# Designs tried in a protein design chat: miniprotein binders against b1l550. Part 126

Target 1, 279 residues: b1l550
Amino acid sequence: MRLPEELLERARDIHSEAPSHRIKLDRVGSFGLKVPVEFKGFLLLAEADVWVSLPEGRRGVDLSRQVEAIYELSNPPKDPFSLCREAAISLLEKLNYADSSGVSIRFDAPLQDGESLKYYGVEISSIASDEIINKIRVEILGMTACPCTAELIRAYKSSEIAATHTQRSLGILEVSTKAEHPDPDKLASIIERAMSSPLRTYTKRPDEGGLVIRSLSNARLAEDVVREMIHLFLEEFGHLPEDTHILAAVRSMESVHMHDIYAERSFSLDEIRKEISSH
Short names: E, the ipSAE of ESMFold2; O, the ipSAE of OpenDDE; V2, 0.75 times the mean of E and O plus 0.25 times the DockQ between their complexes.

## First folded at step 13 (miniprotein)

Design vb6 (at its last look DockQ between E and O 0.03; V2 from the best seeds 0.00; counts 0 for: pae E 13.7 > 1.5, placed apart)
Fold by OpenDDE base, look of step 14:
Structure vb6 (fold): chain B 279 residues (1-279), chain A 95 residues (1-95)
Amino acid sequence: as target 1 above (279 residues)
Amino acid sequence: SPEYRKLLLEAYKLIREAKKLLEEGNPEEALRLLEKAFELAQRAFELAEDDPRTRMALWLMALIRRLQAEAYKKLGDLERAKELLEEARELAEEL
């Protein structure tokens, strides 16, 4: 049943009323929207969050206008980076009472793996205010081999390539910058190169054996992986603004324990440059 | 292109500053910023001539015309404000 439009003239605008408590809210919006995006020649259905700030003098946000903002820009489908930035700007225009807006878009990004596909998780965000901040989070699974167990086995059996336990590890790079979003494929590559070996979607038995041998020959602690990620990131993206913020992290799903091992470092480019220069 | 995106972002920053100036009761300074913003958005439009990204440039141009109209209204120039609102409408119809 559609209500008569004439009722709108009689109804008070609840959203524009003064709230009972005059408190500003940082984020009010719609979460878990589905939007089509084009990424590397693929049409993907992404999950999107859209929000704006709410001033202390306004009871609620016009949520319908937020949803309209992103869907108007999603047809025809476009790259998620442009969609994110354009939608964030559009939100501030459509909701003129907001001093800030934000958009986040999440999907599994396809990554070529020989003749097959693997994937990594990506979240692309833009926050608009007096400035625009672009954020990207990349998560990709790799494999780690434990150097500690390897050393124990080496000491015991005197083998050139020591047996050790291997496990899946999730590598995470999150970058917040006033520059353009960093290339997610490059970020994924940094994470994979920082681990003992990448994962493969399709392996023949000889290839599987080779993958494990490579992992054993490149055994790394979770701490080693994070440090390597930071090093490789600085080599590739050291040209970003000094106020660029980075989170590098690894979650190792240890095969010999019931729990995971986690390591992280949060830093700005300015901070880490000073740290490295002091050594 | 990186240039297209840079132009749009710069135009947007100027628009936000101009809105603040309008709220503060400084329409003259707001108009100066909006003129610069329009030039940037127009250049972005030219760079995107056959690309769907043209829509964002047009949208910004329309917004700038509306804000300019508001500024002229505050200055008492109702004729110029009307002209700018018409231009804003024409730009919005191309969206």
Scores: ipSAE 0.000, ipTM 0.186, lowest interface PAE 13.5, mean pLDDT 87
Fold by ESMFold2, look of step 14:
Structure vb6 (fold): chain B 279 residues (1-279), chain A 95 residues (1-95)
Amino acid sequence: as target 1 above (279 residues)
Amino acid sequence: SPEYRKLLLEAYKLIREAKKLLEEGNPEEALRLLEKAFELAQRAFELAEDDPRTRMALWLMALIRRLQAEAYKKLGDLERAKELLEEARELAEEL
């Protein structure tokens, strides 16, 4: 049922009233919105969350204005990073009672994989106030090969047998910075290069064999994958502001165990540089 | 569906070109492209197999109607522009 629009003039504006309990709220918004984006020539349907702060003297937020802000900017589809930043700024402009706003956008990013495509997870955020803080999280699967088992088998037969267990591992890089969002493909590349081998969506038998053989020569502990991710990140993104915060993590789905192995490190650029330079 | 993706990409390319034509003051040529783009988006909507793909096609159809309305405003046909904006609103409410 569509109600007559003239009722708007008679009804109380509940949202603009003062609340009975004057308590500020940090995030009030709409979560799980579907928005289109254009990412490197692909048209994707992303999931978005939008929110603003709510001061103690305002009872409610104009939720329709929040949804309107991001949908207006998603016509036509544009780069998700621009959409994210512009929507966060638009929220502050449209909802002038808020002192901060936030937008997050999640999608599966396509990545060229020979003649086919593979996908990795991306979530970006922009939080606007007196400044804007950009966050990006990338998750991608790779292959790891156990160096301990490989060495044990090698020692048993010297150089006659090269074998170990291999498994899928989920690599995670999360970056929070005042600079523009890092390129998600570069973050995904760092994760894959830190692992024993990338995963392929499709391989023929000769290529499949080569992939496994190469992984044996690049066997790594989950802990060392994280360390390599950090090393590679610093080479590519060491130019970011010193207060940039990073989380590097690996969850290994060990093929010979019933449980996963997890390793992580979080740091700011200035902290990790001091740590490395002190040794 | 590979056909679904092809239709959306073609429609989006036509929309991008039509938007440039509108900015350049060529609403008649923009309308020709937008008519083709809408046909492609409609076919993509008919092929959509799930909610995300249905919503993507509807979003594109609503955008095309708004751009058509802009073009008709530039040509002085305000009644047609109003009809197209109403259709765009109806499509957006389905989202």
Scores: ipSAE 0.000, ipTM 0.221, lowest interface PAE 13.7, mean pLDDT 83
Fold by ESMFold2-Fast, scan of step 13:
Structure vb6 (fold): chain B 279 residues (1-279), chain A 95 residues (1-95)
Amino acid sequence: as target 1 above (279 residues)
Amino acid sequence: SPEYRKLLLEAYKLIREAKKLLEEGNPEEALRLLEKAFELAQRAFELAEDDPRTRMALWLMALIRRLQAEAYKKLGDLERAKELLEEARELAEEL
C-alpha cells in the first residue's frame, strides 16, 4: 500500500522544526548501508555510513536525501575513493543546512595470493566542508615469530636457526590526509613486509615450509613490526603533506599466552621528522 | 569563505545534472552544463585562500575535464576527448 502524496501537504515538516534543546550535533546520518563498489576489477558489496552536521536550530536531518546522495553515485558501481569524495560533496549540495558531511565505506579487498586470493580489510572515508579530508585504514594478517624464545633455544643448541613460537599478527595502518587516499595495496604491502612473513590462503607443503623458515629467520617483536611499518611508510609516502596523520599498530595473537600483545604509534609527518632528526 | 563554498557547490550541482544527461544520451547539453561548471570551479580556485581549498577546486576542475572528455567520446570526437584528458592530467598533477 502506497499512501496518497497529497497527505504530505497536511503533515508537519518535523525535520525543519525547532528541537526541544538547542544543541548542535556533529554527526547525524544513515549507517550500515549496503553499496556496490568496483575495486581493481572486482565488483564488491561494501558497507557505507553517511552523515552530516546538524545545527542547533533544526530538529532533524533529511535521511532520504542522504541515501539519495550515495545511491545516485553508486549506479553503475564505481571505485570507492571517487564514491567517498563525490558523495560527501553531494551531501553538502543536497543538505544546505549542514556545515560538514562525511562518508565512510568498508569492504574486504582481494589480493592475489599465488593461484588463489586472500583478503584484507579496507575502510575509506572523506569528510567535506569547504575542504576535503581523506582517511584510509588498512588491516591485514601476517605472521610473527618470537625473537626472545628463538635466542633462548639458539643459546641452548648453538644453532644458527633457532626454534621459536609463531603467531598470527594483525597489522594496521591508518592515514588521514588532505591529499588523495593512499593506495591500499601499497599500505597492505608495507604491513606484510614489516612482518616476519606474510600469510597465505593456500600453499603446498614445500611453500609452507619456506614461509615457516622465513618467519624463523626474521623473528620480530610487535614493537619491531610497528617501527618497521613506520620506516617503510616514510619511504613510500613521505611526500604527503606535513599535517598528514598516521596510526601504525600491531596486535599479536600470542600462541603461548591467553592474551594478545598490542603496540601502536600515532604521529603527524611533521612530528615524526622532527623526532627522527633530533637523534 | 561563503562565496568559495557557494561556487563549489553550484559547480557540483551542474556536474550532477550533466552526469544524468550523459546517461540519458544527451552529451551536447551535458557539455553546456560542464562548461558553466568549469567557470564556477575556476572562480572558486581563484578565491581559495589556502592549499586544501585550492586542491579541492583543482580536483573538481579535473573531474569536469574528464566528464567533458567522456561527452566528446560519445559524440565521436576522440581527438578533443584526448585533449581534455591531458588537461585533466595537468590539473591533477598540481595536487
Scores: ipSAE 0.319, ipTM 0.733, lowest interface PAE 3.9, mean pLDDT 86
ESMFold2 (binder alone), look of step 14: mean pLDDT 86; pTM 0.868

Design yb1
Fold by ESMFold2-Fast, scan of step 13:
Parts: sequence; structure tokens; C-alpha cells
Structure yb1 (fold): chain B 279 residues (1-279), chain A 99 residues (1-99)
Amino acid sequence: as target 1 above (279 residues)
Amino acid sequence: MTEEEKKELILKLARKALELFRKGDYEEALKVAEEAFEIAVELNDPRLIALALMIIGYILWALGKKEEAKEYFEKAAEVAEKYGLEEEYKMAERLLEEL
């Protein structure tokens, strides 16, 4: 009988004792775990955070059970969406004193770019309680061009002046929903289509001028990009539950200014539909 | 010795007693387990007291002293019940059932 080992392990568990102060904690867990994931045919090394709520009457969380929950589900590597949801549910089942559990997984997603690959940022979360909330954040770099100078540049030779009036911009879409996680490639596509032009991993010299000229033909303010992102999001994902919450944002790294320009809008699908129908 | 240092010492002694038990050194295991119990009582830690009582009882059971083992498991269950130690209480009850 292995009962002596069991006795010794349980006697070590100071976590079930009363704490110094009876205060609930919202998130207690293991952060910065390295986990392999399978994403669209690629094996990637992702970074994961796992946590649970801690009730006011309990001193600590069993951290070893949290690590077990995600590692058991990550061997062999699986898609990060299933891993995120299943691990959050498993945490709540394994740590029954918790009111909620959560898992976040972060990685750089490959995207085909001509004959090469480029990468965009993805962060996925699942938070389990009486319901499961799935969250995804996609960040991708693109190019924007100032509309104020676009007309002027079209009247003159564009090569040297146009380069001064284009800039890198970071597009951000974040979605929180009771439905499954949206496809991050579709979110990345929405961001790129809303910008003046996408950025490339590798460009030949003749194509560099073409990229700048394309940006000037589709000149947009950061405010314009955010509105276009919302419009395109509603076309692609307007059928998600009405309580789905979205954040759309752009950070423009202005080449002619010492500071960045930032534009943002947060909304629920219910809110934005009512706003649009009020015109 | 601080309270925290005493708790760590009790757990080290408990582990040593179980290692000696696995080697068949039951008399030495019992001495080490009794030392852990004495320190746990000084510290007035009900969980560590219940643990030490169950380890002593388990060693006594291996020595064929079933009536003494029963007394120790009963004492462990009483301590666990009094202080609301649900898992220790369940373990003591299981040991009594298997005895």
C-alpha cells in the first residue's frame, strides 16, 4: 500500500489552511509556461499562463495540479484553441475550491507572404466559470499613408516625398465571445484590408516603390482604419452572439512626428448594431 | 528554532521514518516517527500531529501490533475531526477499516 506516500504528500499541503487574512484572490497560478502547439500545420512553441480564483478561506493554490492540467493536454501538441478551452475546464474540475479558471496562450502565427512567411501576434484565452468566455487578440503590422499629403504627392514625382508620408501601423482586433474563438487568419486579413497596404517580409527594389504608391492610392487616417476594421469585422463575424465584445485599435508610428497616433473603439455587437441603425 | 523550521524538521523526520519503513528498519522508523510526533505536539499543529500518529500506527501495524496501531489511528481520527481536517480524517478511517 502506498498510503504512507499519500500521507506525507497531504501533510505538506499548507494550501488548505486558513490564510493570514480572509481575502479572495482573482487570479493565482503558473505564468510563463512553455508549451508546444500545432497551428495550421506548423509546430510552434507557445507561452501559456494558467490560473484559478482562490476563495477567502484557503491559503494557497496547488500549482502542481495546474501544470499537470495543461501539460497532460499538450502531449502530443494540439491546436491552441482546443488546448485553451480544455485546460480551463480541466483546471476547474481538478481544483474544485475555485469559482473560475483561465488559460492564456500566446504565439507568433505564420502567414504566407509571396515566397516567404511573415508573422503576426496571437493571444488566446478561455475563462471558465458558470460559462466559458473565449477571447482572442490579433496584432499585425501594416502601412498607412496620410490623406492630407496624398493629393499633393499624386501631382508630383512620388518616390522621395511619398516615403516621408507613409508609416508603419499596428492593427489590433480583440474579440470576447461565448462562441468558439474566431479564426485569427480572418482577423489578420480584416486588419490588413483596412490599412493602406500590408507589409512584406521580403521586397525587391521595383516593388518598394509600388508598395508606397499603393499606400498613397488608399490613404487613411488611423481613425479611418479603425472604422474600416469595424465595418469589415461586421461583414465577416456579424453572426456571432449579440453579447460578443470587440476592441478595434490602430497605433500609427508616424514618420513625420516624434510621437505615435492611436485610435480605438470598444463595443458589443448589440451596441454597434443599434448605433448603426439609429441613422 | 523558528516555527517554520520546526515544521520543516517534522516533515523531514516523517519522510525519514517512511524511508526506514520501506527498508524494513521498523524499530528505527518508529523512533524517528516518535521524534516527529513530539515536535508536532510542542508546535501544537493538529495536521502534523495527525500525520505523525498515523505513521506511528502504520509502523506498529507492520510490527504485528494491531491493537496499538488501532489506538494510534483512532487518536489521529479524533484530532482530525476536532480540527476539521477532512482528508486526514478520511485517511485515518481507511486505515482503521483495513486493519
Scores: ipSAE 0.012, ipTM 0.458, lowest interface PAE 8.9, mean pLDDT 80

Design yb2
Fold by ESMFold2-Fast, scan of step 13:
Structure yb2 (fold): chain B 279 residues (1-279), chain A 99 residues (1-99)
Amino acid sequence: as target 1 above (279 residues)
Amino acid sequence: MTEEEKKELIMKLAYKALRLFRKGDYEEALKVAEEAFEIAVELNDPKLIAWALLIIGIILRRLGKKEEAKEYFEKAAEVAKKYGLEEEYKEAEELLEEL
C-alpha cells in the first residue's frame, strides 16, 4: 500500500527544515552499499560508502540521490578508480547544498601467485570540493623474521637447525594525492619487497633451503621494513605532486609475545626529500 | 673479556651487520661482519667462524663481488664439513648453488 500524497509531501519537507541545533555535519550518507566493480579482468563485489557535507541550516540529506549517483555509474561494472572519482563529482553536482562529497570503495584484490591467487586489501577514496583528493590504502600480509633471536640461537646451538621466531606482518601503504590513484599492485609489490619474504599460497620452488636462507638473511625489524617501504615508494612514485601525503606502517604479530609491534611514518614528498638531502 | 662476553659481542655484531645489510649499508655491514669474524677466530669457535663467513659472503654477493662471495661460502663449507656442522654446511652449499 502506497502512502497518501499529503503524508509523502510532509515527509519530504522534513529534510529541508531547520535542525534542532544549527551545527554543520562533515559526512552524512549511505554506508555499506554493495557495488560490482571490474578490477584487472575480475568482476568483484565491492563495498562503497557515499557522503556529502550537510550545512548547518538543513535538517537532512537526500539519500535517494546519493544511491542514484553511484548505481548509475556502476552499471555496467567499471574500474573502481573511475567509479570512485566520477561518483564523487556526480554526488556534488546532484546535491548542490553540499560543500563537499566523498566516495570510498573497499575490496580484496586478487594477485597472481604462480598458478593460484592470493588477496590483499584495497580501500580507495575520492573527496570532491573545489578540488579532488584521491586516497588509496593497501594492506598485505608478509613475513618478518627476528634477526636478534636467530643470531642468539645460532651462536649457542652448534650444528643443530637454528630456530628463530617468524611471524605474519601486515604492511600498510596509504597515499593521498591530487593526482590519479597509484596502482595498488605496485603498492602491494613495494610492501612485499620490503618484508623478509612474501607469503605464498603453496611452495613453488624445489630449493626450499635457499628460500629459508634468503628469509634469514632478510631478517628485518618492523622499523627496517617501514624505512625500506619508504625508499622503494620514492623510487617508484617520487614523480607525484610534492604535497602528496604518505603513511607507511607495519604491524608485526609477534609469535613469542602477547602483543604486536607497530612502526609507522607519515610524511609529505616535500618533507621526506628535505630530510634525506640533509645527509 | 671472558669467552662468554666475546660470544655475546659476536652475536651483537652479527645482528648489527644484518640490520645494516637490510638498510642497504652494505659496506658498513661488511666491516661489522669482518669484526665479528676476527673475534670468532680469536675464540677458535668453528661454529661462529663458519657463521661469520656465511654472513660476509652474503654481504659480498649484494655488493656484486660474486667471486669473493664464492670464496667465503667455500671456506664456510670447509669449516662446517671439518667440524660436523650440518646446518652451516647445508646453508653454504645452497648459497653456492644460488650464485
Scores: ipSAE 0.000, ipTM 0.072, lowest interface PAE 26.9, mean pLDDT 79

Design yb3
Fold by ESMFold2-Fast, scan of step 13:
Structure yb3 (fold): chain B 279 residues (1-279), chain A 99 residues (1-99)
Amino acid sequence: as target 1 above (279 residues)
Amino acid sequence: MTEEEKKRLIWKLALKAMELFRKGDYEEALKVAEEAFEIAVELNDPELIARALYIIGLILMALGKKEEAKEYFEKAAEVAEKYGLEEEYKLAEELLERL
């Protein structure tokens, strides 16, 4: 149906009008969009947020143009990193009143665990202005075991094999950089290697015994895990620009307490190198 | 071939199909995806079957075969619904909307 010209001429362009208050907004957009992406041979349904800055003199954003931009770039599906960067650039080009744009894409990434697949969380973003800043957050579950209780029981029993409680722990690595997004599989690997042991999608009792023995032999505090994650990150990604910002964190879901233990450290590569070299 | 060997082969074939898809080699991508589908059926794994179905549908869509792509996405959604595969169901439905 084609609308009559008279109706189109009388209709107000609400988005271009002056707002009630002349206040700039940092992020205005379409949130919770479903977009198919291709990740390492897997076709996955990701969730995307797209936004732009809104100047103080403009009432609203053209939301339909935002949805169209990411739709066009995701059909056919492509890797989420290219989609994220290209969509952020496209939004800024299509919405010329904006000073900045951004795109976030979230999905659960498959990771091979022996002959099974397990999943870890990935969130990436690209923010475009005079330059592009790329951000990635990886979250993966593993196991930790308490070294303090283990030492008390070992002393009591005079045994080389420690007994202690084990718990699920969530490891988190977040990276913000002017370079390309780091490979999330490598970030997930760093987190798992820093833990007492990884979790498996499926284990039989003999395999469960092996996981428990591994975690008991490698008992670590949340604080130990964060320090190890930072150490391993610097070995793998020390080549990133000096102004790259990292967050390393662990949330331990303590089996003997009703609350969680949390440890984190934020730093830039420049900051951490100066800290380490000063001692 | 063991069940474990078949699962590893499906993952390798899926990676190869999507590499060919990214390069625009759609007809070769279809052949590889169809091979992965046959193995998924042999394994009787609903998740792998649903995933193979919508990958085939995606390649058919790129080839301009929209009616065939629709059939494959609908079959993927049916398998996903029957076996409670919520994420595969949502993906198949989203791909149907993009046709």
Scores: ipSAE 0.293, ipTM 0.719, lowest interface PAE 4.3, mean pLDDT 83

Design yb4
Fold by ESMFold2-Fast, scan of step 13:
Structure yb4 (fold): chain B 279 residues (1-279), chain A 99 residues (1-99)
Amino acid sequence: as target 1 above (279 residues)
Amino acid sequence: MTEEEKKELIEKLAWKALKLFRKGDYEEALKVAEEAFEIAVELNDPELIAMALWIIGMILLALGKKEEAEEYFEKAAEVAKKYGLEREYKYAEKLLEEL
């Protein structure tokens, strides 16, 4: 049954009423929306969250306007970066009581891997207020080989030989900037280059042997990988505004341990440049 | 055998040596690693040579041949230093420090 027009009009009035408690809410919106996006020639189904701030004097948010804002901009499907930025701005324009708005879009990005495709994780957001802040997080799997040389000697002295091993590792780069979103393929490339070797979609036994020897010759601790990711990031993206914030992290899925090893560093470009120049 | 075929053979031998090492079959692992080393020398690939020397040292250490292992780690460190191979140098350096 269709609701009478009077009830729809009253619903708008209810949202503008005073709440039971005069408390500001930071994010109120629609989460888990399915939105088609176009990414580098691929049509992908992404997951989106949209939200606005709600002032202490207002009872509710116009959820239907939020959903309309992103869907209007998603047809025809467009690149997720433009969609993210434009939707966040549109939300602030349409919902004049809000001090800020945000949009987050998540998808698996295809990456060419020989004749096949592999996928890496991308999450982007745009938060609009008096300025716009763009954030991107890239996660990609690769391989690390622990330089367990000292551990092997210690194990030998204890009458045990620790196995030399390679392991899957998840590399993470997250960037928050007032500039446009960095190219996720370049971020993924930085992560893969920082690791002992990239993880291949498909390998045969000869390729497996080569992957192992390459990993052993380029063995890196999680700590080494994070430092190399930062170094490579500065080479590629050191031109971004000084207040750009970066998180570099690695999660190593240890086969010898019952849990993962994790290493990270967060920094601003201004902060890291001062640190490097003072050393 | 072409350069490419030799590289593929080294990859197969390195994989085999690693599998044998993980199983504790150290004497067979050593034979396979020595074969890989000879091919690496024939290719004149410093990275593969340093890695093969390091692997041989590790297998010798597992076999209880400490003095021989030390010699191979010293050779690996020398090759790694000469050709700027940071990882292989650090591997050998740590092994030598802890012996």
Scores: ipSAE 0.000, ipTM 0.154, lowest interface PAE 18.7, mean pLDDT 76

## First folded at step 14 (miniprotein)

Design ka0 (at its last look DockQ between E and O 0.98; V2 from the best seeds 0.00; counts 0 for: pae E 1.6 > 1.5)
Fold by OpenDDE base, look of step 14:
Structure ka0 (fold): chain B 279 residues (1-279), chain A 83 residues (1-83)
Amino acid sequence: as target 1 above (279 residues)
Amino acid sequence: SWKKVRIEFTFDPEKREEVLEFLKRLARELREKYGLTTLVYTENGKIRIFVKGDPEAVDKFIEEVLKELEKLGIEYTVRVEEI
């Protein structure tokens, strides 16, 4: 049942009223929308959040206009980077009272693994205020082997390849920059290369054996993984603006403990360059 | 009353980064001065400024931006569109 449009003339516009408390809100919007995106030749259903700021003198946001803005840009499906950026700009243009806007898009990104697929998690964001800030978060699983246990076993049973416990570890890179979004595949690659070995969706027995041997030969602490991620990031993305902010982290799902090991470093490119140059 | 304006600038690619930083700084100053919302960004190799607010303030903003750009002595093309 659709109510008569004539009722709109009689009804108060609740959203445009003054609030009981004159307080500005930073983000008001719709969270958990589903939008189609095109990524590396795949059509994916992504989750999206859209929001704008709300001034102190306005009770509510026009949520329908926000939703319309992103869906207008989602047809036909486009890459999530352009969608995020364009939607953020569109929101700021459409909502007169907003002095800032933002969009976040989340999905599992396909990654080729031989004849099969593996994946990494990605969240792409753009925030428009006086300028555009682009943010990307990549999460991918790898494998780590513990060097401490390996050393103990080596000392006990003199072996060329010492046995050690192995586990899945989640690597995380988050980048916020005024430049364009960094390539998520490159970020995922950095994380995988920083671990003892990558994970594989499909392995034949000889390949599996080789993967394990590689991990044992490249045993790394969680701390080692984070430091290696930072090192590799600087090599690949050192050209980004100096005010670019990075979070590098790893969560190791330790196989000998009931708990996880976590390590992280947050830094700007300027900060980390000064730190390295001082040594 | 609200006025919304999109300004598009085309510059020599070699000077685009310098001009972008200049415009970001200038827009920030003018935004504060006139109580406007502004956005400076690049799209398709062009510099864009979105500005919205009081019509008179928006007009003053545009005038001052163009005036300050002329002082730089850099060749550019400009398109102003009310959206």
Scores: ipSAE 0.727, ipTM 0.910, lowest interface PAE 0.6, mean pLDDT 93
Fold by ESMFold2, look of step 14:
Structure ka0 (fold): chain B 279 residues (1-279), chain A 83 residues (1-83)
Amino acid sequence: as target 1 above (279 residues)
Amino acid sequence: SWKKVRIEFTFDPEKREEVLEFLKRLARELREKYGLTTLVYTENGKIRIFVKGDPEAVDKFIEEVLKELEKLGIEYTVRVEEI
């Protein structure tokens, strides 16, 4: 049952009061919302977080307005990048006391793989304050083949044996920019091309053999994968603003070890160009 | 109380990026001067400024933005919407 509307005249508005401790908060919001999105012809159920800043003089945030802002924009379902950006702007417009707002949207992106599908992880964000800052993180699995073991085996039986250990490696590209979000498919492609071989959803024996042979001929250390990701990223996205920030990383589940290895580099476009030009 | 305004500008596409950066810098200066919240962004090829805060401060912000923009001598149209 709905409570009488007349109570609004008698009850204190707790949220608009000053708090006992006047401390501003950077993010106050509703996290873990499920929202529909349309991505490249697929209707997906994404997970969203929405938030605003809260000044030191305001006790609480009106959480219902935050939820309303993203849900009224999500019907009918639309492109997640548009939803993310529009919701961030709407939050700042609707919540008078906020001087910044943000929205994050997470989903698994479908990717064609012959007659089947595979997928990669996507998380996008838009933060609105004096301008909009867009962030995208893409994660996709690929295969790496160890060049050290390959070389040792070649030296032992170079004419008879071509072998090394292979493993799944998780490649990560994260981009923070004032420009529009980079195309996630292009980021995923960069990661896959940096690996020894892409993973396939389904193979028959001849295809599986070919995949393994390709990985051996393209053996790479996790460190080399990160460097190649950066090289390919600069070729494709070197046009982004110079203060664009990138993180490139690989977590490799080395098949002959009990533990993973990890390699990472973060940089701005300005920084990395200067570094490369100095060699 | 609060006043909330959306200002929308249309410029020749070849001038849009230059003017966008100018408006971002101007808005940052004026938001600090008047204690306002501002957001400068593009939508559908147009430049938008959202501003909110004290009604008198918002009115001064709008006045100064239009005055400084007029000094550039670039042709534009503008729409001001209180929201």
Scores: ipSAE 0.642, ipTM 0.900, lowest interface PAE 1.6, mean pLDDT 91
ESMFold2 (binder alone), look of step 14: mean pLDDT 86; pTM 0.840

